# VHH binders against Protein DOG1-like 4 (DOGL4), part 69

Target 1, 232 residues: Protein DOG1-like 4 (DOGL4), of Arabidopsis thaliana (Mouse-ear cress) (q84jc2)
Amino acid sequence: MSKMRNLVEEKFLEFYESWVIQLELYLHQLLIAHNNNTMSETELRHLISKLTTHHKAYYTAKWAAIREDVLAFFGSVWLNPLENACSWLTGWKPSMVFRMVDRLRKSRVVLVEAQVKKLEELRVKTKFDEQKIEREMERYQVAMADRKMVELARLGCHVGGESVMVVEAAVRGLSMGLEKMVKAADCVRLKTLKGILDILTPPQCVEFLAAAATFQVQLRRWGNRRHYVTHS
Short names: E, the ipSAE of ESMFold2; O, the ipSAE of OpenDDE; V2, 0.75 times the mean of E and O plus 0.25 times the DockQ between their complexes.

## First folded at step 9 (VHH)

Design g77 (from x2 with F59Y; framework vhh_6qgx_2; at its last look DockQ between E and O 0.01; V2 from the best seeds 0.00; counts 0 for: pae O 10.2 > 2, placed apart)
Fold by ESMFold2, look of step 10:
Structure g77 (fold): chain B 232 residues (1-232), chain A 124 residues (1-124)
Amino acid sequence: as target 1 above (232 residues)
Amino acid sequence: QVQLVESGGGLVQAGGSLRLSCAASGRTFSSYHMAWFRRAPGKEREFVAAISWSGGSTYYTDSVKGRFTISRDHAKNTVSLQMNSLRPEDTAVYYCAAGSELYLPTSADEYDYWGQGTRVTVSA
């Protein structure tokens, strides 16, 4: 192939493809539970735990991979262009999930006043945490731009010169900063998910997880249909 | 790195009540789901009750529903199990457990930290 993927990208591509297949299988189980209210609370909790364990496995694999190459997660080879365009710091935007809860509430999910209050508190906390990360990312980008401008000015003063060490230090600093920010964003994602599942009842959790998995699967299918329709 | 110490076990007559306590030390208590498991003589460890990290969700095995109440106190870093209407089949060593899963687990394999247990004997 004219574009060679590094080892991290190849391994994570294989992981992600199998992970999405398994997510689709769990989605099938969620849809059965969604359309049938005869499952016991024990059965619903078991299904919810399978989904959350599956999501935790994704982050376990991701965090191992970003230690090796965080840049692989910005414009990922295992995602289609639509999926990449919808990413906020290498994943779904935490505050967006509350729009999904709002849509469910308007159509199928009935929440009591205590749940509504707790969800609003969580929404505010999630937005606050997002804003903190966005401010840190902005500060990081400004600092990197300043370093790059100083490097370019110094190279211009040194006739025909370049420094591999200066470039390597800049890349190392970029990778370390991005890894920290990606992990911080993932922690907000996980805390938000954990909070929502704690507030919702088991049947409501099934509704929410089904909607979330459906969105993720549909985004992949729609992006592939429109941008990668090359099957014979 | 998290230490759990159970207390409050003992001998009680059928129909009686007992309150177990689990004190947590070490890393942040408020981030962990907490659970009670029990092991009866000659049996495998079984799930009894769990409470979510926030305290907002609880779950009980069927045989204890309505009789046992799990609660937690974030200020004191404790979780408690109030056991009412005790029966001889509740006789077991009771273990406190803590876990950091996304959703409140009911399987022992999903809990990372365990206490040494406290013995509860319910006499006929």
Scores: ipSAE 0.466, ipTM 0.790, lowest interface PAE 2.5, mean pLDDT 85
Fold by OpenDDE, second read of step 10:
Structure g77 (fold): chain B 232 residues (1-232), chain A 124 residues (1-124)
Amino acid sequence: as target 1 above (232 residues)
Amino acid sequence: QVQLVESGGGLVQAGGSLRLSCAASGRTFSSYHMAWFRRAPGKEREFVAAISWSGGSTYYTDSVKGRFTISRDHAKNTVSLQMNSLRPEDTAVYYCAAGSELYLPTSADEYDYWGQGTRVTVSA
């Protein structure tokens, strides 16, 4: 059975498809910059800025969309099942990017001791922030089955005008809570990325961003090969 | 929105020192990268120095390396530029800027908020 998509889902799907295409173009530029030592530091910084602007655009669109319907992001019809399975609170898990940084350390990239130390501090902080959010989410999920919700469940068997209003109000309340959680998660994501890019040199940033974009694009490709996804 | 107000400019002899300060409004100071730009008479605005949101990273244009030091105080919501060994070519209006990019930027168009500027004149 084809699930009917709401307007928010449709609009964001269209946005995301375009956004991913642009990401792939940027990825190509990142790879060229990384493999060819022909770009100046200024040029590298400019490229990095383009990527960061692109990511900012994503969150701008996302936050606009979640204000309308945060629940759309917990079903994320614009993602394939593999992408969805790898999602943490409607996006990438912040701590995972440190794996990419670790890969840099094992590559030709030389991190100075000061960078390593700062990265480790950031890792610890990021992990801590993630855990805080996870605890809040757990609390939220457990508390969802409160007296009010149980009562609503009971009323749900009798679809009447008054009951519908009560249910809608309850759902709105739940949605607001979820929106807060999603925003909190996004804040950690952005802070983590900012922290990493703050620590790394421009060439290192390019390599890191290339790795991150590659992972995202490949994950999508792998998922699409395994599952037929229609996005039109 | 963030409002930025520069201070500390003035007339100084070559070889002298000045300390510029920029005060930022709002509660989100810690989320912004801060930078100093300058515009000399008849020239375009150019990057001077930047400091990351965390204060952990700094960047300088080559002409000021070793002479200028950028710092920030999160508690006071201020950014400072210590300028030593000043030269006549350092004469310019100095602008404070705030940016919200993920990466510490060096281009003027990558900063979102600007101060009114403070004039620095270095005499020969």
Scores: ipSAE 0.021, ipTM 0.306, lowest interface PAE 5.8, mean pLDDT 87
Fold by ESMFold2-Fast, scan of step 9:
Structure g77 (fold): chain B 232 residues (1-232), chain A 124 residues (1-124)
Amino acid sequence: as target 1 above (232 residues)
Amino acid sequence: QVQLVESGGGLVQAGGSLRLSCAASGRTFSSYHMAWFRRAPGKEREFVAAISWSGGSTYYTDSVKGRFTISRDHAKNTVSLQMNSLRPEDTAVYYCAAGSELYLPTSADEYDYWGQGTRVTVSA
């Protein structure tokens, strides 16, 4: 069920809806370029740049929004429940993007041995960075249950009219920790994307980006076609 | 922040060679894509060559393919442009540029930092 939306949620919902519409337009351009093979290298590079700039714009907007309210990104109102269920720390899981790379192994534009080696090295590094973030997430959860937090909760119950202020300060501290972790995860996402695009040729970049965008768009459509039986 | 200083420009006869160098300062050099652009007398700035942040990808404008080679040295924080078989139409002020985009940029709009340029004159 819907909850009351704050200003950050309302603004980002508006941004995200327009951002997804533009992603779908870029996806159609990527699919045309991939299927027809009629574009020059210069034209392919320009199209790849448009899409990567579009992704960078998402992270610029996201980081501005999480600075104001990071909790809006946990159970986001602009995402359907399926999209939310598939999120890893408010976004795509970096190592999973290599599933899109696996499609290139079956393409007409085959990967050379040097590319295969570099992609495997990047996959290993991405998994390592991902595990580092997961350890930070665990550390954050342990800190939330820390003795000091329990004491702050008890103090909040005992200071009467001041309890709200004490609880708000503690929640603000927890939100700052989450903001740092979300930004760290997004940095791993951007480094992974930047690394893949550096290794691939322009036609392979188009195929990779088309696969990634197709999955994102289809996940949204699958979730939007969801039907539930409500029992009284 | 990255500051760029070009060197190696000069006067050369058609068919000759020049090596341009760009010295970068700043901790973030290894995260930036690097490129060379040029501006000929009476023309606007045009793309020449680019090298990715890792050095693993390069791209050249058609008119210089096979004649120019871009390279980078992460240890020295330098980007070089080896120019062979120079033509009078290569006469221009050459600028190095650094960009932070996710994909190797070829448009001047996508580069964040610029050097002041080094002049290359190719006589007939």
Scores: ipSAE 0.711, ipTM 0.872, lowest interface PAE 1.0, mean pLDDT 86
ESMFold2 (binder alone), look of step 10: mean pLDDT 82; pTM 0.845
OpenDDE, look of step 10: ipSAE 0.007; ipTM 0.281

Design g78 (from x2 with F59W; framework vhh_6qgx_2)
Fold by ESMFold2-Fast, scan of step 9:
Structure g78 (fold): chain B 232 residues (1-232), chain A 124 residues (1-124)
Amino acid sequence: as target 1 above (232 residues)
Amino acid sequence: QVQLVESGGGLVQAGGSLRLSCAASGRTFSSYHMAWFRRAPGKEREFVAAISWSGGSTWYTDSVKGRFTISRDHAKNTVSLQMNSLRPEDTAVYYCAAGSELYLPTSADEYDYWGQGTRVTVSA
């Protein structure tokens, strides 16, 4: 066991609370920009860049934290139960953002045929990447029932020396496997986000980012309200 | 190390069915993820379907979803591709592939072992 477990959770909780406050501030700016037809393309691109940088900062902090304790991200203390229930491999499910993209087709934002084709190609690629990761998670879960792992579990019932060391090495290997899978999922998230932003115009990017940030902020508010009711 | 041998290819009418089989050498089969790729005349090799080493997860390219089914038999060391509602555009040489650790199941580069292929011709 590591002293770093509690420290990692405490540090990331502090980081995440500050990160969400800044996200809410950016959301206000996105909503103003969305309702302001006089904002220049340069101004819109600056705002989009702020959001992109903000999301990159999240993954920088997350990857540092999972290097120390990946299990902290399975059942995170900085997320309420509703946020945790909606998580797929420690974050948002990449294909779910296309539901927000589908909303753009029905809004005042007009998608041209070329954009629709590129978004559909990106959706297909994203689904394949998700299926790859789901296969890896399946392999991980099945490996826990593997003959070798069952034998290691039996050895763990014996106290002392060599048996303890072998079991500890196996558990460290399992944690490293989870870290690799989480990073792979995060890479798909970042590729999907970048892909969408590369296809959309600046006004469409603002609308998309506003929808995504609104959902994230609102999910947290809904979960905080339900958590209070559950404890009361 | 694994050796792969495909069978079941042939000529079939549009709307018909065909079952491809891939036999893998003994003891190594259960360690590998298995896939089917195809190469149509004048085209590059493309992904068709894949199945995890446990048999619990499957992947399909969009054009075959609902028509093709991949399965594996650990007792027989065989992976099969059941092809229903065949179309002329399914005409290709079909290849069986095996990979021990898959990162991207649609990429041929993820697979270490390949069969020689079996030809499928779908006539109108």
Scores: ipSAE 0.000, ipTM 0.087, lowest interface PAE 20.7, mean pLDDT 80

Design g79 (from x2 with Y103W; framework vhh_6qgx_2)
Fold by ESMFold2-Fast, scan of step 9:
Structure g79 (fold): chain B 232 residues (1-232), chain A 124 residues (1-124)
Amino acid sequence: as target 1 above (232 residues)
Amino acid sequence: QVQLVESGGGLVQAGGSLRLSCAASGRTFSSYHMAWFRRAPGKEREFVAAISWSGGSTFYTDSVKGRFTISRDHAKNTVSLQMNSLRPEDTAVYYCAAGSELWLPTSADEYDYWGQGTRVTVSA
């Protein structure tokens, strides 16, 4: 559409590639920390802080980018087709991270009953917030199919002038609605991640973050193997 | 709105124990991270201990680790700091803080609400 659309995609692609490389480096540190029985709580919390800061940086960059072109995040050029197929409102589905939490129940870092109860309460709250956003998506899709939008599409078939400007204004309104919805979904993601980390001890946080990062990195590698063949 | 009131400070000899309490007013206490900071005479505020909104995660500064224990009681809207094996260098005014950050913070500027402080003096 506009030149700005291509610039947003190029800038975020460059950002995302660097962000993923740094995530892989942090994953390596998390795996070392998980096996190191000499690491203090202060050292573990510094590592957890690095990961939380890294995730905050992602959402800071994403929210700046969606203000310019939210549509770039639907079918993103910086994601492979498998990553795009697994996306829910431009990112991970919040309730899915509780699958990573299940790994903690099988580890040597055991969850106490109070933590299990609080995690289940958080899971229910997360699913509720998720369903609320899904209802907003349904309302958005109904608005797209509204008689007024169909009428605006007809006007878009006329050459130039007032009709073109009216259609462009409607499209901008739809993009603003998507931006609000994507940001709402991201807020659920951040609240869910915060909630899990707040319930877990520092060693459990390290294990959880390692599991989450491993899944993200492996999903990218699985998708890349399908589309990018290794040569010599 | 959250209002914090500390209690439990006093004079104690080296090797002794004290239990500090912080009472929070307001219906949102359970959504806040809670922390203890201290300020020694002529120094700036330093982090002591923090506990997450759920009580599931705790952080301590290295100098108090193993000696101090932070805990919270959601039913009573209180956070406590059990201080054992006290040293003269623990002498300070202790402040209770509440924060709404997404992550459990350890920096003073990341906390939203503060108490007036309770004085702890540890004699040699």
Scores: ipSAE 0.000, ipTM 0.174, lowest interface PAE 14.7, mean pLDDT 81

Design g8 (from u3 with T106I; framework vhh_6qgx_2)
Fold by ESMFold2-Fast, scan of step 9:
Structure g8 (fold): chain B 232 residues (1-232), chain A 124 residues (1-124)
Amino acid sequence: as target 1 above (232 residues)
Amino acid sequence: QVQLVESGGGLVQAGGSLRLSCAASGRTFSSYHMAWFRRAPGKEREFVAAISWSGGSTFYTDSVKGRFTISRDHAKNTVSLQMNSLRPEDTAVYYCAAGSEFYLPISADEYDYWGQGTRVTVSA
């Protein structure tokens, strides 16, 4: 556990730092494409594909890592405190991206009525899927607080090798349940993102992805600089 | 897993119309993006048209825009290509393809499953 946990954290930290650097490079390309309007539809689709492949690579790496140590994703060492504070089940909250979609309604990228209707239907479905996962997490937390688990926790406070082994087995069981919930949340994230991109035109996809990447990059920069509210 | 079978190819005169159909078998057809590619004698496969997994997004190569229409029927597990105002340069073997990529792919290497092809000949 302890040795493998250290390796998982170190490997994912290295992966994530490289992944964010590449995200910033793609963000630069998205902003150029959005502002200059000189790219063909084929070129825009290729750029969108590069971004979606980049996000797919993140989830491939994440799912491999959580198989080894899901708890590394609850209080991640590769994220600053602000990024960790904004996390919902180890990642972004799916319904949050509709805030970025709402911004598209106020830009030069005009959404037609059919798109607005489909986005609203997707928003409702996404919130339903979120609530389903939240209910499963609540059930899981209640199960952890049952009398058997409370008794096992008390035994763990009593010095003895046998008690320690029983508590460690219970923690492994907890980790397996959390892995399933995290994967379920990630599936909602991927379905929501895939749905939005399917509804939007390529120029709208570029603007949406630029807004999402800008938010992610700025949140990291703000947290790294420790921007706090002054109490006075 | 998906298996694809094309039909509807044939001989038609320039200015004519033809409808290609692709029948898909498999339990996950609705999860795949669908596309038509073509290959003229002595040339490599080129992209023609694609439709997203939901049917909500379509993309066409410039040479067929306004002439060809791609559509899908989820109830029948079929994708169709309606070809109007056909030209001799449209002569090729047409292939149906299914892809599992996250965003609607336009490159042949991004498609997982392919049909055997159906021949379209446009005479002058």
Scores: ipSAE 0.464, ipTM 0.790, lowest interface PAE 2.6, mean pLDDT 85

Design g80 (from x2 with L104I; framework vhh_6qgx_2)
Fold by ESMFold2-Fast, scan of step 9:
Structure g80 (fold): chain B 232 residues (1-232), chain A 124 residues (1-124)
Amino acid sequence: as target 1 above (232 residues)
Amino acid sequence: QVQLVESGGGLVQAGGSLRLSCAASGRTFSSYHMAWFRRAPGKEREFVAAISWSGGSTFYTDSVKGRFTISRDHAKNTVSLQMNSLRPEDTAVYYCAAGSELYIPTSADEYDYWGQGTRVTVSA
């Protein structure tokens, strides 16, 4: 089923399309840097900074948008069904990035012992923060079936007059709760990225960011190609 | 939110050492990358050294590598710059800076908070 796009959905769709195009351009630069051993540490740090600024721009735009309509981020119209299916609380699951780091390590044996220890400590902390948010989401879902919500739904069916103000207050509370939870999840994502980049050397950061961007771009392409023959 | 106060500047002979300290106020000090920048008379502000929010990563400009060491103490909310084998070219006002970026920035434009500076003079 189709629905009418609201202004938030339209604006964020336009932003996201542009953001992904720029991500693909940065991925090209990361792959060149990875294959070119003549780049200085300063040049590598500049490239990494451009990409991390790009990721921060995404969260700046996202947080502005969710303040207006957090529900737009649950089943987002700017994401294809495969991207939506792979989402955890409106984005990537923080602990999943450690699987990517592990793959890079096993393929190349490039990490020193001190880095491996710090990455494991970060993984444990990230998983703890992630589980805390999952418990918050579970409590939120239980609260939606709570006595007050069930009673409000019942009143909407049996009261002939409008209780518009009471319903609107409940909906605002719902939206504020989801906004807080989404921001908490995004903070774990940003802390996890910051932690990994802090542990890795600049060449390792380039390799990690290239792998992450490649996965994101390919996931989008796989999902988009599924609809090549199917007309909506 | 974060206030930065530098100390430890002064006069020293070439080949000597100085230790600069930056005291930070504010409960979120541990979430910031910390850096030292310097400005010589008639020149632009230049990057010297940075330390990540966790203390796990450090970065130095080529002219100070092997001579300067940046460190931080989370318990005391301080960042320090140990300057060894000082040269006349190191003469400048040294500034402490705090930045909230995801990766350690080396551009002054990417730092959010700044101290007033401390003067370092290295005689020939």
Scores: ipSAE 0.329, ipTM 0.717, lowest interface PAE 3.6, mean pLDDT 85

Design g83 (from x2 with S54N G55S; framework vhh_6qgx_2)
Fold by ESMFold2-Fast, scan of step 9:
Structure g83 (fold): chain B 232 residues (1-232), chain A 124 residues (1-124)
Amino acid sequence: as target 1 above (232 residues)
Amino acid sequence: QVQLVESGGGLVQAGGSLRLSCAASGRTFSSYHMAWFRRAPGKEREFVAAISWNSGSTFYTDSVKGRFTISRDHAKNTVSLQMNSLRPEDTAVYYCAAGSELYLPTSADEYDYWGQGTRVTVSA
């Protein structure tokens, strides 16, 4: 398995390890900011901007990598088994972040009615976008198993140059379909993140980003610990 | 002026060794990925090896794994490619390249700076 990793997997693993280390450093800064009431709005906006840029860097790298090999993102070697088990179309499920927003109702900076209304509207929209993508994935999986694909697989079992070329073209088409679907899911993720940050005040944004980063970092730590205990 | 200059190319017998060097001038490339590409007669440029700017992690195309070693000297602002067990198929012009992308590029069109190349000929 991992000893025969392709070049895309090796490159993205190196990128992701560095990206996570930097995320942990930003999380430390977010926790300090959240526990201090002395930071100016300008300072908070600067920190929020650093996190936003960091997440954008991830998607820039991811989209470059999926252009080369989208399948590397299904069962990723740079993620532990727990992280992979919690993935929805190669990443976090967009609607899940609203559970993290729920804790803001008990924070030192209470959400006003206008914010609650806008967050609920965004939640509903995000849920609809998720369901649309899930239906597209279902259609894709059905297409993979239909009679035409079964016939192509049968042809591929015959070791002839002509059959091999037909199968390779079909696989290329399927990979392009997956790439479009993954990018669509990532667009929903970015739209949801941007929407939440646009609705929240800077102190609320810091609290939200700290909660999200804490969950991501802890999920990785739990999975790494359990891998040696339960999957060694 | 930003410039990458390759050296160390030449003629060598199959099974021999050769060391290529790339010197950067005009500015440092401490925050750049450094890579070696090659172009054989009648073929397009292909990725050979790269070293990450931050981690120092190294990456190789399958045909050179175990035979070639890329290394970097930050103090001298140089990157080197040690080529062992050379084969006639390794005959090409070798290019040094520098790229600023966070995700390490293996496509030639994603690199920002290029050297002029150094010629390597491996005879049977």
Scores: ipSAE 0.013, ipTM 0.460, lowest interface PAE 8.0, mean pLDDT 83

